# Designs tried in a protein design chat: VH-VL binders against Uncharacterized protein 5. Part 20

Target 1, 153 residues: Uncharacterized protein 5, of Haliotis asinina (Donkey's ear abalone) (Ass's ear abalone) (p86728)
Amino acid sequence: SNLQCKIAGGGELIPIRTPEYRAWVPLGEVGLNVSDSKVLIFAARSCFGAHILLQNNAEDFKNAVYEIVIGGMKNTRSGIRQCVGCKFDEWVKDKALNCRFFNYFWISWCGDEVWVGHGYRPPHNRILRYKYENQPVINAASVRSESDTYWAL
Key: E = the ipSAE of ESMFold2; O = the ipSAE of ESMFold2 at other seeds; V2 = 0.75 times the mean of E and O plus 0.25 times the DockQ between their complexes.

## First folded at step 10 (VH-VL; framework fv_livmoniplimab)

Design j2 (from g2 with heavy chain M101L; at its last look DockQ between E and O 0.04; V2 from the best seeds 0.00; counts 0 for: pae E 13.2 > 2, placed apart)
Fold by ESMFold2 at other seeds, look of step 10:
Structure j2 (fold): chain C 153 residues (1-153), chain A 118 residues (1-118), chain B 107 residues (1-107)
Amino acid sequence: as target 1 above (153 residues)
Amino acid sequence: QVQLVQPGAEVRKPGASVKVSCKASGYTFTRYYIDWVRQAPGQGLEWMGRIDPSGGSTKYAQKFQGRVTMTADTSTSTVYVELSSLRSEDTAVYYCARDLLEYGFDYWGQGTLVTVSS
Amino acid sequence: DIQMTQSPSSLSASVGDRVTITCQASEDIYNYLAWYQQKPGQAPKILIYAASTLQEGVPSRFSGSGSGTSFTLTISSLEPEDAATYYCQQYDDFPLTFGQGTKVEIK
């Protein structure tokens, strides 16, 4: 414990657009590396279904990953799961996204738990937490979305 | 390599029940939903229901409510669909499929032909 | 229940032809639509999910389009191995429902 975990980035926010359900966009390919960080803070403007994949490496889209879904099920819940498309290990009712405005979110894999929250000041407004046995080392992240989404990371 | 293995055929008389198995391998069984879909000879696909293998919770199509039971055995990575009070119109191929929610049904069993005849 | 109506019910086309299959939903299903291919004696195989996203390993001659209530599967240049029955399926709401199928034959 006693988390002194580094937040990814630290430069200018990186704008990304993900059209409806196109290929995952690896954040490393757009200049955001998470390999020495344990916290990601970002904003998204979206109607529903913003997906973030935390990965052992940038080419792993199936194994050694966490998928965080913000505003899933047509913007009615958010959740954490250990595989792309599997059942959620933890979810909450959450109308997290807005079609017209950016909202902020954060994800932490600091320590032995994965946390997700609203806003830009972790650990404030945490909405999800899950302790995985056998938590993988996270060195990469990718994004995609169910609806046309603008990101600032 | 994800695989869903089903028996090839079952024969029953009207009024009996049938329990069709679907053995999963190549992935973490309890992490994914399994759906059952049937197809009468020469006809289209009909969704029967979904099971969460980890806790056994289910959702059934209303048409089958009261006659269908879906169960899972995590020790053998196997799901089952049981249909009771069989009629001739229940003759169909019964498929299990792995349900990836937003990503559709990505892997299907080869199907079990259930024949109901007097 | 959300009804899915495909057209045509069947078609016959030559290798190299462009083939178009349509699917209508009885209510707005957003982009929660999948297309499956089923060859005789086999289980269905997913081609497209989320209306337009090609499944890994599916040839690029397949494409999907549409949202809301009207959807299209296109085969840009028909190949002999594409002879099959094609189904659309909505997964927006329970019960999950399929279109009645479109049989594609090579002439």
Scores: ipSAE 0.493, ipTM 0.841, lowest interface PAE 2.8, mean pLDDT 91
Fold by ESMFold2, look of step 10:
Structure j2 (fold): chain C 153 residues (1-153), chain A 118 residues (1-118), chain B 107 residues (1-107)
Amino acid sequence: as target 1 above (153 residues)
Amino acid sequence: QVQLVQPGAEVRKPGASVKVSCKASGYTFTRYYIDWVRQAPGQGLEWMGRIDPSGGSTKYAQKFQGRVTMTADTSTSTVYVELSSLRSEDTAVYYCARDLLEYGFDYWGQGTLVTVSS
Amino acid sequence: DIQMTQSPSSLSASVGDRVTITCQASEDIYNYLAWYQQKPGQAPKILIYAASTLQEGVPSRFSGSGSGTSFTLTISSLEPEDAATYYCQQYDDFPLTFGQGTKVEIK
């Protein structure tokens, strides 16, 4: 089974590197447009702290956003929150990342919920599910990381 | 038409090394991990390690650490496992498998029988 | 290491029988469990991933259930081609580990 909503990308995977504690990398600036999509599938190789920001527009890092953290807290948990650096609205124990290997992840904002899972076949292996009362329209995404991270998007 | 092709058999003496190949086709080689799994005659399956073919990054089971080396050649879409200081208990069929993470190992090579005998 | 314990080690059943195989993990592996079928002289073939999700092309008589530490593979009505050895495998944490196998024979 799969989600009925459109998946972002579909061309050659876009390699991105985010050094630790660097600025957000807007995905639109590297050629990945999420404005017509509701699902993002990606891979990351990282020791911990892969962050994905879903945004109303590419210049908004504060207001209408969701932040998804994969392998946060030194690779012990993953979570969803509505602001950069704030408390998780939902979080689970999750040893999601690997320093040596790329692992796949997916994020869905299809419908009125945000879902996060492992792998490249959504909705399989969902680990997080959260319903926001006033879900913003998502037109952009950005990434950053707490440790040196390699992404394929 | 995903395929993983391995040689049929290898014979070695104790103390030697063996290098087993696994040639991938029908998919983008560097997009998927490859794992190596062995099976001694009449026994179960034993995971040996995983390789990322794009950069050669590896993870080995501790049991094999120091004796195993996995490599990849992206120009030929081939991964290798090399096992050194062979012992008779290393006699097994050695499988390569494409690793789909949460979706398990979806395609397997036919296996290579490595026989270690004096 | 996460130990995977299968039971039974072997069984013999008739065509049409319901067959169950269990797999116990030594610690919580969530749903990171796969089931493989291996026929003599062949490589293993995946049947189930994520504890309960049927691989494409696998007959619907196969099903999987469980999460956490206890898992079950069920063949609802055994067919002659189901004679094989079945393995569970966890992929929650390294090293990846397999159960010891369950040999299913047709009477």
Scores: ipSAE 0.008, ipTM 0.500, lowest interface PAE 13.2, mean pLDDT 87
ESMFold2 (binder alone), look of step 10: mean pLDDT 95; pTM 0.961

Design j3 (from g2 with light chain S52D; at its last look DockQ between E and O 0.92; V2 from the best seeds 0.00; counts 0 for: pae O 2.5 > 2)
Fold by ESMFold2 at other seeds, look of step 10:
Structure j3 (fold): chain C 153 residues (1-153), chain A 118 residues (1-118), chain B 107 residues (1-107)
Amino acid sequence: as target 1 above (153 residues)
Amino acid sequence: QVQLVQPGAEVRKPGASVKVSCKASGYTFTRYYIDWVRQAPGQGLEWMGRIDPSGGSTKYAQKFQGRVTMTADTSTSTVYVELSSLRSEDTAVYYCARDLMEYGFDYWGQGTLVTVSS
Amino acid sequence: DIQMTQSPSSLSASVGDRVTITCQASEDIYNYLAWYQQKPGQAPKILIYAADTLQEGVPSRFSGSGSGTSFTLTISSLEPEDAATYYCQQYDDFPLTFGQGTKVEIK
């Protein structure tokens, strides 16, 4: 069964590029607002290290954030952590990314947990789940990457 | 304001042990790794190991296996490194640093000079 | 262990000069490379992580480049406060290792 929460976006995928380790790109600045949504579906083409930050607002990098790392550790691990650069609270072995082709992913903060999965049909192919420690308010998302990454969001 | 506070100096004889503290403040102690790095006088930096303060899980450089122990006390937000069987070569400044994984070591203690002399 | 080799070991330069320091890794470390600055009597402080990304609060005259095995730290216009020793550090694999350092002095 599909998730019961609203998916971010308006139908057309928004192409963006993140060169390796530049500043976070707030998705609101490229026209994707997540403030009334609980699910993000996207595609990425990358060798490794696609990072998504769920935020209270686009300038909040210190409090009540969740960083999702897809294909971290040279495309061997994906994980969820509750601060930028802190230890992972949940992780799995995961060869998620491809240098030459787009793969699809989804993130849900619907209900009382953060979920992450492969593909474009949440909740199918869920690979991670993390129950909130505190009830966060997520109104923004940002992306960055460890390697040159093309996104479709 | 993130701070890592260490004692200034310790003096020991060869063969003894030393335990150096690093008190963290200004952030949630258990969410971040702490690494220990030492620097002999006039020399470069040498990584000793990493500790997860929440569970006490550690990773040590092989060179120190068997004589290094890192511990954490969550009630005081303090990490310790203990080095046993000290030799004159262990004379160094010992630093603790907050480890942000892909983002490097962002905050360092001011260092503790450990002098090993007969 | 991954060996990190810096060059030069030391240099002297005038205020306003462009300064370049290189760091070579003995094996591919991708972009998992940091640069630290250490002034006499002080702890190191991070300047750059991920080979080319400036830490918050670091002046824009500092820049990093490279990936794989060859990396460069550049100071585009040397300032008096830049007199320090600079270290590269790989964090791709354990044990984490540092270069031997490059001492930068003002002429």
Scores: ipSAE 0.517, ipTM 0.848, lowest interface PAE 2.5, mean pLDDT 90
Fold by ESMFold2, look of step 10:
Structure j3 (fold): chain C 153 residues (1-153), chain A 118 residues (1-118), chain B 107 residues (1-107)
Amino acid sequence: as target 1 above (153 residues)
Amino acid sequence: QVQLVQPGAEVRKPGASVKVSCKASGYTFTRYYIDWVRQAPGQGLEWMGRIDPSGGSTKYAQKFQGRVTMTADTSTSTVYVELSSLRSEDTAVYYCARDLMEYGFDYWGQGTLVTVSS
Amino acid sequence: DIQMTQSPSSLSASVGDRVTITCQASEDIYNYLAWYQQKPGQAPKILIYAADTLQEGVPSRFSGSGSGTSFTLTISSLEPEDAATYYCQQYDDFPLTFGQGTKVEIK
């Protein structure tokens, strides 16, 4: 594998449910520590709008963050942006999610770029790539969703 | 803190044009859409369009297409809406608002009253 | 265009009353619905986005519900400062459209 960075987690998948649009669920509070990691692999079952926030620290929801939206715009597009709710800096057409079944995804902040892909074997099936100036150190992640979503992280 | 600052009032004759400014501060100007919404006296809110301040891409409500132009100046962090061929029913308060996409319009300018009268 | 119809157009209620405002969309807008409050002489202020999610700093007496085409805004116990006009807005598809507004007055 060309991706030399550490994957978050301890081998046990952590089940999380996020109702539509609520407070961010910090992954550290459910036992998933992403500090010293550069890759997150997870599964989601959702109709649309799975949101992942990469954070400098768990209390930062506005500064030094990246928001990744999988299956946004009613499950038609996925994208990366450097602030919650701002314009996407990079997006692609992507029917990523399924209301009935879990699909796998991965996010990498290895090196000086943010990558997003389908499946559980990064860097395979990369769909997004963006380089940000002055990339912050990522020590935390949180999730929320536009529709009722089940996660396995 | 986020601010959107607009001039207070403008007066024009029918047939003229008006250009209303909205100066943004407290955030990275080019990262967010700005939308324009107007409100005739005693009436409701009407969306006019949206501008991407980086590059100037726009989307207009069809009823304004051909009369409205939105522009942005990144050096001053200012967006503008210009409405031409004014008529009395264009008398309204014109608001700019920061568009957070899935999260709604979170900050609004205080509005500019444009009065069109003979 | 997606038409947003609010009801009632106005209402008068006492402090402490439960107030309910409804909003109907002419098409399925999923949960892409916001509620705004506007006091006289002021710009609108967002209360709720995504049909039911309170904006930061909005009092918990405000709540939203609904999906698809039918939505409600509820004030569980009306306060004097809640006298305002309330607008729903869809942001599912262009052009973005607002309801006609509901004016809430204190008796």
Scores: ipSAE 0.527, ipTM 0.855, lowest interface PAE 2.5, mean pLDDT 91
ESMFold2 (binder alone), look of step 10: mean pLDDT 95; pTM 0.959

Design j4 (from g2 with heavy chain R50W; at its last look DockQ between E and O 0.94; V2 from the best seeds 0.00; counts 0 for: pae E 3.9 > 2)
Fold by ESMFold2, look of step 10:
Structure j4 (fold): chain C 153 residues (1-153), chain A 118 residues (1-118), chain B 107 residues (1-107)
Amino acid sequence: as target 1 above (153 residues)
Amino acid sequence: QVQLVQPGAEVRKPGASVKVSCKASGYTFTRYYIDWVRQAPGQGLEWMGWIDPSGGSTKYAQKFQGRVTMTADTSTSTVYVELSSLRSEDTAVYYCARDLMEYGFDYWGQGTLVTVSS
Amino acid sequence: DIQMTQSPSSLSASVGDRVTITCQASEDIYNYLAWYQQKPGQAPKILIYAASTLQEGVPSRFSGSGSGTSFTLTISSLEPEDAATYYCQQYDDFPLTFGQGTKVEIK
């Protein structure tokens, strides 16, 4: 697994807000295209439940390749699952989010695994890893949240 | 397309047991919890418990603890609920439902009417 | 156990009417609430999850609102096919519990 892959973005941060459990927000529609990237670094200010969907197809929200949940279960755990709403394939106890302040996170699908970590310097502070059974093609990402969430991407 | 298929009806005498099946198709069976919910005639919905089909772990509502057993057979993609020491108050439609955690119960079986009568 | 109380227990309304159904939880369930529709002889069908999020394929005349302990399902313009019983359900804590149901009839 190698984090020398391209990081998405590189311009000014894109602020977005996701109200409680509204529709997925495709990142391409707000100007962040991940199709040529393997790493996403972002910040979120949220009480709980920041969701990131890694997708093969930007229009398909039912058959996502991976859903990453940061601060799920009322900010008590984070996890990776390979379908929206299915049981987690990997999870960890994690009080990742803060209602008052932005915290940073990163996700990598570089190499043969999905990694998730805290902070803005991957691969530092990795908290989760999941090895693919079959190498996916990830061309898009979307975000959603369980609580009112402010993102900087 | 996701389907949960159940038998239509079962009749039992008081004191017997019943085992209701729920056959899943159209998705990866072991990736989702399955919940059982029952509904007495003319009444509301009552949650009985859930099962993780991959390892067979379960959680039961306290009301049913000691009388209910849920099992799964991954080779046939089928979950079962068995209720023992049946009484007339157990007459109900028994539903299985796919549990999407934060996203609620998205697919339900058509239900099995269990009638307990002499 | 978290008790869910729906109001009213039944109602009768005309096609085109705005219909509201209220659900009260006995303790804070955040936004972990779903609404189901059940027609006679059928399984329940989910309409709304997370208090306000419309399930795909559900007509936009249905909406949900609320958080904490007080929740509302609204049908903005009643249609004949909306005659059914509606249930709220909390999924914040075990045991999962449903409201007693609200029967909606077309008059």
Scores: ipSAE 0.351, ipTM 0.791, lowest interface PAE 3.9, mean pLDDT 90
Fold by ESMFold2 at other seeds, look of step 10:
Structure j4 (fold): chain C 153 residues (1-153), chain A 118 residues (1-118), chain B 107 residues (1-107)
Amino acid sequence: as target 1 above (153 residues)
Amino acid sequence: QVQLVQPGAEVRKPGASVKVSCKASGYTFTRYYIDWVRQAPGQGLEWMGWIDPSGGSTKYAQKFQGRVTMTADTSTSTVYVELSSLRSEDTAVYYCARDLMEYGFDYWGQGTLVTVSS
Amino acid sequence: DIQMTQSPSSLSASVGDRVTITCQASEDIYNYLAWYQQKPGQAPKILIYAASTLQEGVPSRFSGSGSGTSFTLTISSLEPEDAATYYCQQYDDFPLTFGQGTKVEIK
């Protein structure tokens, strides 16, 4: 069993904006430290393509990363993949995002799997799960988006 | 380092078939689609289709439907495109490219010149 | 099929000039557009993806802009090694399609 699955942050949400396809925004650099955490709960307001990268550290875009795409393919699918831009290892049909309103999501890397769900109460409403091929040490996360996106983290 | 290696040239007569290989290295072969793109002499680029190497599923441009077959061999990390019923207008350089979905085609093979002449 | 139309078909410019190439899509492709550079005897090389995002290792004198149906590739200060043919390519919907190309020559 897992020792402890700490949720990132202190309860107050940090606002972030990501314009269309800009550099990744490391969450640690905007005040959200995930290094001792196993769960991220957040909200996003976006037309499509909210991307979250789970990383060994904020400079790691190649090794020990997992990319979660919420509302990809013009807001029709969400998925998990083991490299930036490779094919999804797990995906579902999912109209997850809304251009005008924030919707909530959660990501867990607790234990030996990555889980993704809707809402703010993990593990409820899980839509994706993926068992690690090689269990990574996740100490950082970054965000990027295909469309202009407002985040509350 | 990511590489896609193709043979340099092939010559065929009209009505024959040609099978062009593309050997991948430097990455996990089955995690990325491979696309085929051709370019007639002095002309632009034309997409032919893609293959998912892990399951062999394919998508072909309608223009080539019925004449093109793409296959993959995971044991050698190689994809192939085969074009049948060749015509002189099929003379072209045939490229394979690694498909990064939202991020475009990041690596290309050096191309194989297929010449169809009587 | 989504048609991609580039202009101009060719141009000749001096080292240091600003060069602008345009690409029009026959329908909305959002930002799913890439720019490729192809030098004689070589495979195409990606410069820009997602309309405006510079590929790693590409010189910063290259930039892309636009969304929807109208897109632009800019070389802010032309260098001798930039003599090449440039292609735009949409990857919004199948079949994937390329513009006809723009040949850039140094005077």
Scores: ipSAE 0.384, ipTM 0.806, lowest interface PAE 3.6, mean pLDDT 90
ESMFold2 (binder alone), look of step 10: mean pLDDT 95; pTM 0.956

Design j5 (from g2 with heavy chain L100M, light chain D93S; at its last look DockQ between E and O 0.79; V2 from the best seeds 0.00; counts 0 for: pae O 2.1 > 2)
Fold by ESMFold2 at other seeds, look of step 10:
Structure j5 (fold): chain C 153 residues (1-153), chain A 118 residues (1-118), chain B 107 residues (1-107)
Amino acid sequence: as target 1 above (153 residues)
Amino acid sequence: QVQLVQPGAEVRKPGASVKVSCKASGYTFTRYYIDWVRQAPGQGLEWMGRIDPSGGSTKYAQKFQGRVTMTADTSTSTVYVELSSLRSEDTAVYYCARDMMEYGFDYWGQGTLVTVSS
Amino acid sequence: DIQMTQSPSSLSASVGDRVTITCQASEDIYNYLAWYQQKPGQAPKILIYAASTLQEGVPSRFSGSGSGTSFTLTISSLEPEDAATYYCQQYDSFPLTFGQGTKVEIK
């Protein structure tokens, strides 16, 4: 990693499966604490629609959140928005996911912007960046998916 | 908490126009799309179109193109659907709904009955 | 346009019965399928989105399954308040389209 902020996790990768049921899986409940961190690096194997929610606290799904969608719209776009299910503030064309193989991604809230990229060496291969006025402090994260998804975090 | 409030009923003659309102509350109005869906008496649901309240951009079902206009007023958190050149087959309940993209339509107005008769 | 076909058009069942409603799409819509319940004189209410995900506050007796072109709504044990018309809806592509509805009545 080239980012000068702390990366979440420090032990073995945590495997998670999210089937085509869109309930959020809080990462704190599976042992990944992001409260002292500003960067999340992970891998996902999925046909489409991998969702990551950055939260002020683990119980907040409405206020002070960012939702990152990787491979949305049937694996054609990735984006950032300020609420679950609302309009995206930033989208890019992106065929990010693969049904058969894990691909790597990273998310950073290290500075005064939110960044998203491919690979495991942030800030390399950044695909999204957006600066929000009055950015919330991020202390938790959760995942869900539109298709059957395997995660390694 | 989230509410979409519509007037109850309107009556019009064929050839007239009608404008139906939908007032939103309990959420940030400009962050979500609003869709309009109608239902003729004893019939199923028919999608009419979608509006982005923040900039007023719209997508209409081809069937209504040229007769429908959707608008939004951010100062009152209200969207409108206007249907012109009314015919008797336009008699229906007109619903507004909040569009959650991949999560479906989560909140609906209670509907406005528009009756078109001589 | 993607046509959505529901079966049956109506049914009558007893309290406690298992009820199954099917919905067929004319093209692959992946899992972009919602189910709505509409009681007489009321607006539709979402039950399920993404083919199988239960909306918060919806009773657990409701479930959805399927992907691609074939989808099912199941009520595991029918209750009196479940008498309503049920609609499937695809939201994969414009124009958004609904099935014709299935009216469920209590015997």
Scores: ipSAE 0.532, ipTM 0.848, lowest interface PAE 2.1, mean pLDDT 90
Fold by ESMFold2, look of step 10:
Structure j5 (fold): chain C 153 residues (1-153), chain A 118 residues (1-118), chain B 107 residues (1-107)
Amino acid sequence: as target 1 above (153 residues)
Amino acid sequence: QVQLVQPGAEVRKPGASVKVSCKASGYTFTRYYIDWVRQAPGQGLEWMGRIDPSGGSTKYAQKFQGRVTMTADTSTSTVYVELSSLRSEDTAVYYCARDMMEYGFDYWGQGTLVTVSS
Amino acid sequence: DIQMTQSPSSLSASVGDRVTITCQASEDIYNYLAWYQQKPGQAPKILIYAASTLQEGVPSRFSGSGSGTSFTLTISSLEPEDAATYYCQQYDSFPLTFGQGTKVEIK
């Protein structure tokens, strides 16, 4: 359960802006360490395409373990995949983002599954769930976006 | 590391069929879409379609619907495009490419020249 | 279908010149545009995705800009190895479509 799994951060939310399709922003470099954590709660204000990369190795952006896309395909779908740019293993219709307002989301890799949901109270409002064989340890996370995005992590 | 290997050339007569292979290596074959793109001599690039190698589902350009079939063999990590009822205007180099979705086509085969002539 | 129109169709420039190639989409494709380089007898090679993001290993003299319907590929200082044909490609919607190509030659 997420109560037995540590939520990343635990302090003041960290504001980040990702301009349209710039380099990944490693969360460790902005002071958010996800090592030994199993849950990330965040907010984003964006028109579409908020990407979160969960990584075994902070310097590996090509073979990342999980890429979570919130409001992809012009804010019509959200999904989970095992590599940057590969096909999604799980994808749902989801108009998740708003150009003018922050919305909250959460991601959990607690146990042997990856879950994604809306809001700030996991496991409530889960929209995605996928079980991966041989789930590796997540030591890092990074963000970037398809459109100009403001994050609070 | 990533490679897409295709045969170099094929010759066919009008009305025949051709099946071009594309063997993938250096990555998990079933995790990425593969697209086929052709290029007639002296012409630009033309997208033919996309295949999901894990389940075999496809999307074809309307121009080729009814004449094109794309298949995959996961045991050999190989994708095929078959074009039937060949015409002289089907003479082209046929490329396979790894589809990275919003990140474009990152690796391409070196192409197979298909020549349709009497 | 979304038509992609490149200009110019060809150009000739000297080493060190700034080269600009444009690509116009018939409909809004947001930033879902890639640029490819193709040398004679070779497969295309991706240079730019998402309109402006440089692919790993591509020299920094290449850059892309634009969104919506109007896009530009720039080579800030032309090198001899940049002689090639350049294609834009939209991947917003099916069918995926390419521009007609721009042939760049060294004078």
Scores: ipSAE 0.566, ipTM 0.858, lowest interface PAE 1.9, mean pLDDT 90
ESMFold2 (binder alone), look of step 10: mean pLDDT 94; pTM 0.957

